# Ledger of designs, part 25: VHH binders against Fructose-bisphosphate aldolase 1 (cfxA)

Target 1, 359 residues: Fructose-bisphosphate aldolase 1 (cfxA), of Cereibacter sphaeroides (Rhodobacter sphaeroides) (p27995)
Amino acid sequence: MALITLRQLLDHAAERLQGYGVPAFNINNMEQGLAILAAARACDAPVIASRGARSYAGDIMLRHIVEALAEMYPQIPICLHQDHGNNEATCLSAIRHGFTSVMMDGSLQADMKTVASYDYNVDITRRVTDAAHWVGASVEGELGVLGSLEKGEAEAEDGSGAEGKLDHSQMLTDPDQAVEFVQATRVDALAIAMGTSHGAYKFSRKPDGEILAMRVIEEIHARLPATHLVMHGSSSVAARLQDLINAHGADMPQTYGVPVEEIERGIRHGVRKVNIDTDCRMALTGQFRKVAMESPKEFDARKFMIPAMKEMEALVRDRFERFGTAGNASKITVIPMDDMAKRYASGALDPAVATAKAA
Key: E = the ipSAE of ESMFold2; O = the ipSAE of OpenDDE; V2 = 0.75 times the mean of E and O plus 0.25 times the DockQ between their complexes.

## First folded at step 11 (VHH; framework vhh_rezetamig_d1)

Design f1 (from e1 with S33K; at its last look DockQ between E and O 0.63; V2 from the best seeds 0.00; counts 0 for: pae E 8.2 > 2)
Fold by ESMFold2, look of step 11:
Structure f1 (fold): chain B 359 residues (1-359), chain A 121 residues (1-121)
Amino acid sequence: as target 1 above (359 residues)
Amino acid sequence: QLQLQESGPGLVKPSETLSLTCTVSGGSISSRKYYWGWIRQPPGKGLEWIGHIYYSGSTYYNPSLENRVTISVDTSKNQFSLKLSSVTAADTAVYYCARSPEYFEDYFDYRGQGTLVTVSS
């Protein structure tokens, strides 16, 4: 089966009365890919396979890993997504290598650390959407900068994301500006700043809806009901996974991520893509460390990786079930990129603003 | 108030199938938040996780038992069930049904009173 674009996948997710969310999982190696696709087959779930801002495997290897996965799992639509692109060259290079979806993160300058102006963000994002849509690829943009509202601070991971103190105007997406941004750039999906942070250090206490500024999600969705919202920095940092790692040689400070129930609340109100990475890393590393500590004579790498892959598979299955992704792969017929390009050219996929609000 | 009640035969012959049902009252098994599971405690031993089921039918089993265990859910009756095939005396235990907010094998926030199942002729 051909790779599915992000736009087609998220349109499908939104067509339900309530809609569902699609977790986006980073793939850095074969083992992660196998665990994710085993879970997808078990759940009948479509997949977003992501390359992070600083690719471990590189575009060529990742493209071929995903091609192999598509051959092994022909019933599963796979969206190959490049996350946090720092400029148009990065995004277009990914499309050239076969990615069906890219993110242009114009909320930051090309160093992926310096906060960019709104005008810069609009300009660079529009250039990427224009080019990507000519060939049918999807574009995710970002308005606002990730950071913890509790701390007023951002934290980078994988070399991506602002660091240091931020004010609220930098950490929360303005709904009026979101409408303007979507109309100006024609992004297929919009990553919103709602008080989440990259990395394992997220919150000093378990957050609730007020801390995460969930009202931002609700207001933007009311204004842009056809625009697909994306949550970044959304790993739950499950206490059990953190305990697993710490019991086996790590020293992670106890902390909280975004509770799964708050992610589910976001999905009910318009979030369609949810980036999950830290939980997956913890699942893999925790089981790997457990084997290393409990079986000190073991030297076969497969004996470490098989339990790690099983833990990751279980996590991925949980997210497919809880986000409502499960059961949808068999309902999707992939639209080829050339046909998506025609849809963009016709105007059929142009941004929509809620008519009742525009009166 | 949420309550979980195990039911089924207390005596099972060797090589046959152990079958138990858990009836959930004061709550719904169709929750997106919760997993429904079975654990057991053999005489003189600690608790052993058998498996979980999500209301959609998705199952997670203890690898040491996965070839003998089947867990199923009946949302219309608010019940879930355990079948453990080819039992031996080693399967004699107090069996509990349980709820977990996590897919992990180590955590349960509610469990039933337990039912002793003895494997003997």
Scores: ipSAE 0.017, ipTM 0.564, lowest interface PAE 8.2, mean pLDDT 84
Fold by OpenDDE, look of step 11:
Structure f1 (fold): chain B 359 residues (1-359), chain A 121 residues (1-121)
Amino acid sequence: as target 1 above (359 residues)
Amino acid sequence: QLQLQESGPGLVKPSETLSLTCTVSGGSISSRKYYWGWIRQPPGKGLEWIGHIYYSGSTYYNPSLENRVTISVDTSKNQFSLKLSSVTAADTAVYYCARSPEYFEDYFDYRGQGTLVTVSS
C-alpha cells in the first residue's frame, strides 16, 4: 500500500459524521513501529508515523522501517510525517526520502531556539508549502510558540524549543492571525499553541483553562472550520505510567499532562492530529524497567522489548479508540501523491476561510 | 452507584462453552471513557485477565485465551458477555466482570462480586 498524505488522512477524519482525531506517534526504532502497527491492525486505524527533528536511527533506516511496516500491514494507511522541520532543506530532504508530510515549524528560526517573527513564519512556511504541494506532499504549519503558560518557558524536544522567557502572547495562537496565516501559507494543517509543551512535565497541577487554553482551539475553529488543527505536546502522562516507571528504578517527579477528555474536546472543535510521544516513551521504558528489575539474570533484549512493545501497543490502541480513529483504516483508499499534486494545482485544496462573526 | 453483576451457569461440562453475562447498572456501557472486561481467579492461583470490549465492539483478549474467547456488548441492554469455548478443568475459576478506565489488562476500578464456574463432567 502506498503511503498516505496527511491532507488526505485528515480530510477523511474531518468528513466523517463524527469527526475523529488521528494520533501522531513518534517512531524511532523497529519496536515502536511494530507496536503501533499491531495496534492499528487490531483497531482498523490509520497511522501517522512521526519523526522528530533529531534522528535516532537516521533517515535511511527509518524509511526502511516504515517500508517494512507498510509491507507487513498493507491494509493500514501510513502517513510518514516529518515533525518540526526547521527550514526548506530539511523539509524537502524528508520528501525526497519518502515522507508524505512535513511540518515546517516557522514559529522558531532555523536554529530551533529563537522565536521567529510572524513575517518570517509566513514566508518560510509558504515556500515549503508551495514546494511540497508541487509533488503532492502535505504541510503542517505552526503559529505561536509551544510552552508552559505557568513557567513562561518552552521545553525542548529533539532539539526543538524556544529558549528564554516567553510572553503569553507568544505562547497562545491568535485566532485572527491564524486566519491570515492559513490564507497566506495554504498549509494543510495548523499546529496551535495553547499551553502545551513537549515532555513529561507539562503542568504542575491538573490543568484548567488558565494553563491549558482549549478556548484558543475553539476560537480558531470558529474562524477556520475547514482547517485541520493540530495539538502538540498532548501526552496525558497518566499516573499509572508514572507509577510503573517509579516502581521500577526511576524517580520522576509527579507531573501532569493533557487530559484525554480535553483532547476529545479539541477533536470536537476541529483537531484532527494529536501528537503523542512522551506517553509512548513512558510505556516502553516502564515495562523495560520492570523486566530489568524483576528478571535480573535476563540478558536477551527481546525479553525486555516484547513486554515494552505490548505496553505501548495498549496505549496506542486506547488512543485510537478514544480519538475515534479506530475503524477507519478500511474506509480509506490511498490517493497517490502525484494525484494529490494535481488536486493542489487545480486549487481544489485551497483553504476555505470563514469570515469572523463579529462578536 | 455503578454496579456490575455476573450471571450464568455455575457448572459447565468439558468441551462445552462457558457463557456469562454482565449486567451494568448505575452507569452506561456506551461511555467512551471505559472498557468492559472479564477476569478470573482459578482456585489457588492469581488473578488472570481474560479480555475486554469497548462500546464500539472493539475487543482485546489475553493471547493465551484469544482463540477460545469471545466478548460481546449489547449497549441497548447495558450488558456485555463472555464466551469461552472448549473448556477444561483448568477453566474452573471465579469469574468477574470489571470496568477499566484504561486500556490495560491489570487495571480496573470496578468489578462484580464474581461467580464461580466449575468445569466438571
Scores: ipSAE 0.577, ipTM 0.822, lowest interface PAE 1.5, mean pLDDT 93
ESMFold2 (binder alone), look of step 11: mean pLDDT 86; pTM 0.877

Design f2 (from e1 with Y55R; at its last look DockQ between E and O 0.56; V2 from the best seeds 0.00; counts 0 for: pae E 5.0 > 2)
Fold by ESMFold2, look of step 11:
Structure f2 (fold): chain B 359 residues (1-359), chain A 121 residues (1-121)
Amino acid sequence: as target 1 above (359 residues)
Amino acid sequence: QLQLQESGPGLVKPSETLSLTCTVSGGSISSRSYYWGWIRQPPGKGLEWIGHIYRSGSTYYNPSLENRVTISVDTSKNQFSLKLSSVTAADTAVYYCARSPEYFEDYFDYRGQGTLVTVSS
């Protein structure tokens, strides 16, 4: 029943032979939670359950949903994570409500749209980290701004993210700054900007190595091997899901997300947390729309949601398998938050910077 | 280059089990990136997805067939197989093995040459 911290979970992911990634799934309602945990049980996979930047259920409801899921699935470690926090109050409120992990997104100002300075980011993130670590909670920070290298611009998702034209330096995390940032803030995980975009309308063509700056991942991981890298804006936006939605009453332009093979490459080079929301919402919406179109007399919400949950479960199973998450839940013994706090206080979890390389 | 080759009996009696093997060459069935699956095309009809399997043994089956279908992998032989039990004349079809980069039904980027399996007394 105990919730796992993000730090413990990602440390476990990194300690495997080649490491694995953990998908972080947004939960907005009971149905998403049930689909995610059914998949986790089927795959023996630990779960990161996220509250997105735009709160739908809110901290209290999500905490109680996750408590219920933990009771239903006692063998599955669940990390309850608040994503894209806009200030200290948001992050500390989440911790107060039982979240074991928070993200302070200091790459943007509190409006979650204006690009913030590096000094602002360090200052606000360090303040959140200091407070969270005293009670054992994990902190994710972000350095760089999400945006498509192809378009040179960003687009917000769920009320979070810069909009408009961006310079390349804003869209790619500087490895030198990443080292300095982690040392200054002591974040447990770092979201990096590498050319991905938040929204459902990501790329005009299938991305490959030219579009995604995978070298940023490799350079940062080589220098910060103990800091867990996070990919945001990493939904695949599968053509089949777009087709399903459009065949049943929508008009989404063709676009491309991040191919799963590129996410797997990121995981091999140090990515440990992969945020996934758009794919889940498309899976749910697609099946919901299909039932609505094919059964126009149907009025029972459950008849729409059951197929939607099955499609989401299939998607979640795929991510657990491809990211290497499957098979790991049973290998984890959850460390209570009080013990994590002692580990932070002892210095055992302090940032590490690599100075030597195998040759 | 990747090659998928179906093998197995072309004639099966009603109520028996249809068994096919797909041998993969020029690629690895242990790849983390791909699902390995079976499709069939009954005479005069479109392609019908039967199911697929991931290197871990995790399977997805067409709900209309799931009670009769077993797909398995043998990573040491770089092969995967199909068993369809209790066949009837309706199961007469050209059967293809296939590779998919996605978990979705009907999403395949390579398929074999196909093998006709006829169910008759």
Scores: ipSAE 0.227, ipTM 0.666, lowest interface PAE 5.0, mean pLDDT 85
Fold by OpenDDE, look of step 11:
Structure f2 (fold): chain B 359 residues (1-359), chain A 121 residues (1-121)
Amino acid sequence: as target 1 above (359 residues)
Amino acid sequence: QLQLQESGPGLVKPSETLSLTCTVSGGSISSRSYYWGWIRQPPGKGLEWIGHIYRSGSTYYNPSLENRVTISVDTSKNQFSLKLSSVTAADTAVYYCARSPEYFEDYFDYRGQGTLVTVSS
């Protein structure tokens, strides 16, 4: 089965009578892949498998893992997505290695630490989009800087994150600017900054509209109803997972993530991709720790990883169900990238002209 | 007020299939927020999770019982059911239908009164 592009998948998600969201799960190893696809099969759900900015196993290994998964689960559309690309070379390298989708994170400079100007962002994102679309690959852009509105700081993920203090104006995507950005770059999806951050320590309390600005999503959707929006840093960091981890040798401070209800709210307002990594990490390591603690004589890695994978699988299934992803894999016929390239070339996939809502 | 009620035979012969139905009132099983499942307590033993089902029909089973368990949902009747095949004396237990707000297997916020099912020739 051919890998699916992000654009095709998210178009499908948007065009359904009841639009749905697709969780994007990070994949770093075989076990994560197996857990995700097991869940996908169980729920009849398409998959976005994301690689972070830094590779754990390398491009070659990850490619072969995904190829193996595609072979094992031929009925499941899989989008292999490069998360937080920092420049053209990174993005194009990913495409060369079989990625069907890339994110050009132009919110930061190539060092993935320095906040970039709007002009920089538009320019580099547009270049990547142009290049990717020639071969049918999808592009996600990012406008605004991810980070905590409480702290005025970003959290780093695999080396990606703004350093220093940030202004709220930098951390919240401007809805009007979003319109301009999408028109200028022609991205297939737009990552929105609205108070989420990477990692487990997103919020110091149960988030409300002051520190999780879901209104930004709604406002952007109103202006760009046909644009697929992306929520980053959207693990929920459930108390149960915290307890699982802390009961078995860890010492995580109390923290809060993005409530699932808020994610569902986002999905009702044009969110079609939801990035989830921390929850999966916690599920895996929680059960791993449990085995380690409860079975001190165990030395077979499989005995650790099997429970870990099962926990992650359960989490993934939950997200497929809650986001409406479940039941859609069988409804999708994957379009080859070459055909996607033709669609791009024809202009059929160009962003709709935003009608200026009279203020 | 949410109420769950188990119904089905209290006696099942060995090798036959145990069948139970849970009727839910005061709430809808079509909610996106909950799973609906079954747990049991054998005499003198702890509570054991059997499995649960989501509104979509997606099922989650205890691995130890997976090959024998079938859970189904009827949203039109606001019911869900349990089938456990090839029963033995070890399957004698009080069976509870329950609701879970989480996907994990060991937490339920509501459950029925329970029904004793005895496996005997």
Scores: ipSAE 0.376, ipTM 0.731, lowest interface PAE 1.9, mean pLDDT 93
ESMFold2 (binder alone), look of step 11: mean pLDDT 85; pTM 0.866

Design f3 (from e1 with E102L; at its last look DockQ between E and O 0.05; V2 from the best seeds 0.00; counts 0 for: pae E 15.1 > 2, grease 25.5 > 24.2, placed apart)
Fold by ESMFold2, look of step 11:
Structure f3 (fold): chain B 359 residues (1-359), chain A 121 residues (1-121)
Amino acid sequence: as target 1 above (359 residues)
Amino acid sequence: QLQLQESGPGLVKPSETLSLTCTVSGGSISSRSYYWGWIRQPPGKGLEWIGHIYYSGSTYYNPSLENRVTISVDTSKNQFSLKLSSVTAADTAVYYCARSPLYFEDYFDYRGQGTLVTVSS
C-alpha cells in the first residue's frame, strides 16, 4: 500500500489551526512496529517509522515489516524514513528499497563523526534533494551538530554523532545560515541544533528553556515559518523509566531529558517532527530486566517481549496525545510519490522565507 | 488489603513547616514496583500532585513546589513523610498520601482518606 511522504505528513501537521507534531520512532524489530501501530490505531494517529543511522534489521527487513504493518492497519498513514544518512548512496539506496523519506546529515562527514563544513553540507544535501524530489521522496537536512550545551559534547546515535568536546557555536543552528541553507538545498524539513543530544545521558540537572536554547527554535521559525523543524535527541528520559531500569539491575546515573512541556513549546513554534528513541529503548530494557529479576526461571523470549511491548505502546500513545498527533490519521489521504514528484517539479513545494515588511 | 493512613497536625502557622506521615499497612513500601507520594486538594479546587519517592530514597517533586518540599521514607516503619516549608494560606488543603505504579504517566491506584491541614494565624 502507498506510504505517506514526510513532506505531505508535515504539511498536514502545519496546516491545522492547531499545528501538531509527529513523533518519529525508531523501529529495530517487529515488536516495536507492532507496539507503535497498535498505539496509532488506538489514537487514530499517523506514524513516522524510522531506520536509525546504523540499522539493526536492515532496509529490506524494515521495508517488509512496514509493508506488513500497512496491510494490518490500512487506515494509518505510515512514513518510512531513513535517519542520518551519511552520503548519497545511503539515501538513494533507502529510496530504492521503498523509503518515502530520507535524511542527509551533511553536518558530519561520511564517517558520521567528523564535523563537516557548511559548504560540504549544502553541496551533498542539495544533491540528495535533487535526486529524491525527482521521484517524490522527502529530504530532511541538518544544520549544526547535536550536543549538550551543559556538557559541550555529544554521544553517537546508531553511529551518528560528533565525538569529543564541541564548541557552543557548533551545537546551535545559526538562524541566518538556516535561511540560506533551506534556500540552497530545498530540504523539506530541517533538523536544528538546540543543545540536545542523542543518548540517555542528556543533562546533569533539570533543563529549562535557556539550557535548550529555545530562542534558536523561535528565531528560525520567525524567519522560516513554512519550513518544518525537526528535534533530535528529544526523549524526555522519564524518571520512571530510569527507576524501572535501575531497580532491576542497571546502574544508570540520574539525568534529565527534554520535558514534554518544552517539546510541546517547540511544536507551537514550528517543530513538526520529534525523534523519540531513548525513552522507547529504556522502556523495553526496563521490562526485560524486570522479568529477568522477578521470574528467574523464565527463558521464553516472548515473556520478556510482551511486557516490553505494552510499556512501549503506552509511551507511544502518550506522545501521540501530547503532541496533538492523535485524531489525524483519518483526515489524511495519502498522495502517491509520483504525484509528489509532480508537485516538486511544478515549484509548488519550493522554500518560502518570511518577509520582514510590516502590513 | 493495602491501606494508607495520613497523620500529623491539622493546623500550621504561616511561615512554618507542614509535616505529615503516611503509614502503609497490608503491603510493603520497599516494593520495586511503586512510587509513594503526596497529593493535595485545596478547598473547591482540583487535585495537585506534590511529589513522590521510591523506596531507595529517590525523590521527584512538582516543580512549582520543589524548593519547599521534602519527601522521605522509613522502610523499617513502613512509612513515608512529607515536609512542606514556609507555608502560606494557599497551602490549606486536604492532603492525601498515595501509591503510584512505575509507569511513565502519573496515576494513583491507592490513596488514603485524606487529612485537612489548615494554614492560619
Scores: ipSAE 0.000, ipTM 0.205, lowest interface PAE 15.1, mean pLDDT 82
Fold by OpenDDE, look of step 11:
Structure f3 (fold): chain B 359 residues (1-359), chain A 121 residues (1-121)
Amino acid sequence: as target 1 above (359 residues)
Amino acid sequence: QLQLQESGPGLVKPSETLSLTCTVSGGSISSRSYYWGWIRQPPGKGLEWIGHIYYSGSTYYNPSLENRVTISVDTSKNQFSLKLSSVTAADTAVYYCARSPLYFEDYFDYRGQGTLVTVSS
């Protein structure tokens, strides 16, 4: 099966009688890939496999991993997605290496540290979108800066994150501006800033509306009902996983992530992609640590990784079920990128913007 | 109050298929919060997880049994079923249907009383 574009996948998610969300899981190695696809097979779920800003294995290796996975699981649509691209070269390089989707994170400058102006964001995102669409690749944009509303700071992940203190106005996507942004750039999906951050330490307490602004999602959806919204930094960081890790040699302070119920709320309001990385990391390394501690004489890496993969698989399955992703893989016929390119060229995929109803 | 009840034959011949049904009352299997599964306990052994099903029909099985196990769900009847093919004496056990919160495979907040299934010629 050919790799699926983000746009096609998210359109499918949105058009179903009951709209669903698709978790985007980071993939850095073979084991993560196997865990994800095993879960996908079990749940009949399509997959978004994301690569972060920094490459662990490199483009070539990752491409071949995903190709292998696609061969092993021909019934599962896989979207290979470049997360947090910082410039045109990065995004286009990804496409050259088989990525069917890229994120141009124009919320930051190319250094991925400096907050960018709106004009900068629009300009660079539009350029990437234009280029990608010519070849049928999908583009995710980002408006607003990801970070903790509590701290007024962003968390860096793989070298991506704003430095310094941020104003809340920078950290919350403006709904009206979102309309303009989507129209100007024609992105296929829009990442929203609403108080989520990367990493395990998202919140100091169970989040409420003050520090996780789900209302922003709702307001944007009202204005852009046809635009696919993306939640970043949306690991839940479950207590169970914290305990798993801490019981086996780690010392993670107590922390809170995004409640799954809130993610489900988002999905009911136009969220179609949900980025999850930390949870997978915790599941994988938690079981790894368990084996290490309980089997001190073990030296076969496979004996560590098999349980680790199983734990990650379980997590992934849970998310497929909770987000409504499960049962949809078999319903999708992948459209080749060349055909997607024709659709873009025809204007068939241009954003539809609704006029904001006066609240 | 949620109740789960196993039903099916207590005796199965070797090489045949074990079939059980779980009837759920006092709650709906169409909940998005739970898996519905089967576990068993052979005589003198611990509990073994067999597999579970989601209301949507997605399944996950114990790898050791995956090739022989089929779990199905009927939301209209509020039931789910187990089929275990090619049974041997090793499949003799008390079988339980159970409910599990999502993300758990070995934890069940509710289960049936269990039914003994003996594999014998």
Scores: ipSAE 0.000, ipTM 0.265, lowest interface PAE 14.1, mean pLDDT 91
ESMFold2 (binder alone), look of step 11: mean pLDDT 87; pTM 0.887

Design f4 (from e1 with Y55H E105Y; at its last look DockQ between E and O 0.39; V2 from the best seeds 0.00; counts 0 for: pae E 10.0 > 2)
Fold by ESMFold2, look of step 11:
Structure f4 (fold): chain B 359 residues (1-359), chain A 121 residues (1-121)
Amino acid sequence: as target 1 above (359 residues)
Amino acid sequence: QLQLQESGPGLVKPSETLSLTCTVSGGSISSRSYYWGWIRQPPGKGLEWIGHIYHSGSTYYNPSLENRVTISVDTSKNQFSLKLSSVTAADTAVYYCARSPEYFYDYFDYRGQGTLVTVSS
């Protein structure tokens, strides 16, 4: 059973009547993998298993974890994705280890902190797509920088992100530039800077980021229907999880993210991949903390991890249901990377640009 | 203008099944944004989450009650229900149906007036 490429999976998501979104869950250990796949089996949902920017487990371990999961759950298509690659060597190493999808994050320089130029981004991303497509692997690129429109500040995702103040143009992707970028790089998926605004009040110059981000998504999607949009920095930080972790000994600052209903709104407007990490980590840690506090004599790690895995499974099921992912695993027949490579070579997967849509 | 209205018997004998229905008006139970759930408050105690259901039929139950709880949904009637089996006096409480944007009760944004259910011989 071959792992599914990101391109095939997101094409499937887009080809449904009104489209669905696919959550991409970071995995760092066996327990996260088991929780995600148990939820996927329960929901009949395909899975994106993501290696975050930090290489906690490393490519080799993750490949073997995902191979074991694919053996345990042969009915579930699994995409093995490397997130926020800092250079072509990182991306190609992941492909060599069996990843079916990689992200080249050329919006930042290799330090993953300094904002890069558009020309840098195009150049490094094109080099990665050329190599990846020769072997059938999918490539996600990024145009724009993660940031909060509300604060005008950069935001990190898994240790990757610009620091300091951002202006408005850095926080939202220009649709004209997105079309140019995709044509130049041939990315299969594009992470765009969407920003968030929690206020409903008018701005003197343009609509707030909440409304503007959806119109940007819709315009890009209409122009690039075959290039799938990705929502990064979309940690929802469910209120229940904050309460769980704070009630059991946490001394961490409150963290607020994108409400799940705004993520669902993005999916309705053309977002197909949604990165989810913080909620999963809080679910695991919160239940671990609860056991530690309630059972101070407990020493068996499994007694901590079993309830943690149950909490994560519940979270993952919620995302599969709300994003419309549920019910789709059984409708997918995986296309092997060798066949995907033929499709790229034939030009069948070349970027398509649509303009002046009447629908 | 969402309204949630509990209905069902206010008196249940020990060992029998408590059964309540929540009728939703001013909103759709088929919303992809919300969970529909039950909470209760025993006399002199705090609120206790019983469980939620999503319109697809997916359920999430309080582990302490999950062996006795069934929550179901009837989208054609815009209703959802609670069955709690093998009740004892400890199950006497005010029962509320509720809506949540999350799968746990601590983030309910609407709830009904509540209905007192007394478990008594």
Scores: ipSAE 0.005, ipTM 0.467, lowest interface PAE 10.0, mean pLDDT 83
Fold by OpenDDE, look of step 11:
Structure f4 (fold): chain B 359 residues (1-359), chain A 121 residues (1-121)
Amino acid sequence: as target 1 above (359 residues)
Amino acid sequence: QLQLQESGPGLVKPSETLSLTCTVSGGSISSRSYYWGWIRQPPGKGLEWIGHIYHSGSTYYNPSLENRVTISVDTSKNQFSLKLSSVTAADTAVYYCARSPEYFYDYFDYRGQGTLVTVSS
């Protein structure tokens, strides 16, 4: 089966009577891939396999992992997505290596540390979008800077994150500006800044509307009902996972992530992609640690990774079910990228004109 | 108040299939927030997770039992069931049906009173 583009997948998610969200899970190794696809098969769920800003295994290895997975699971649509691309070269390189979707994170400059201007963001995102669409690849843009509203700071993920203190105005996507951004860039999906951050330490308490601004998503959706919205940094960081890790040799301070209920709320308001990485990391490493502590004589890596994979698989399945992703893989016929390119060229996939709600 | 009740035979012959049903009252198994599962406790041993099912029919089983276990759900009756095939004396245990938040295998917030199932010729 051919890899699916982000645009096709998210269109499908949006067009269903009951729209659903698709979790985007980071994939860095074979074990993560196997866990994700095992879950996908079990739940009949399409998959977004996301590579972070920095590659652990490299582009070649990752490509072959995903190709192997596609061969093993031909019934599962897989979107190979480049997360947080920092410039044109990065994004196009990904496409050259078989990625069907790329994120151009123009909220930051190419150094992935400096907050970029709106004009910079629009310009670079538009260039990437134009280039990607010529070959049928999808593009995710980002408007606003990810970070903690409590701290006024961003957390770095794989080298991507704003440095220094940030204003709330920088950290919350402006709904009106979002309309302009989508029109100017023609992105296929829009990442929203609403108080989420990368990593495990998102919130100091159970988040409420003051520190997790789900209203921003709702407001943007009202203005851009046809635009696929993306939640970043949306691991939930469940207490159980914290306990699992801490009971087996770690010392993670208590923390809070994005409640699953809030993600579901987002999905009801146009969120179609949900980035989840930290939860998967915690699941894997938690069980790994458990084996390490409980089986001090064990030296076979497989004995560590099998439980780890199972834990991650369970998490992934849960998200497929909760987000409504489950049951949809079999309903999708993958459109080749060349055909997607034709659709872009025809204008069929251009963003709809946003109706400005009178303030 | 949520209540779970196990039902089924208390005696099963070796090589036969153990069948149990859990009836849920005071709550709906169609909730998106919970999994419904089975656990057991053999005499003198600790609690063992068997598996669980989501209202959609999605199942997850203990790897040690995966080949022998089938869990099903009937949302219309607000019930879910366990089948364990090819039973041996080792399958003698008190069996509990339980509700689990999210996807956790080893955490249940509600469970039934349990039913003893003895495997004997």
Scores: ipSAE 0.401, ipTM 0.746, lowest interface PAE 2.4, mean pLDDT 93
ESMFold2 (binder alone), look of step 11: mean pLDDT 86; pTM 0.883

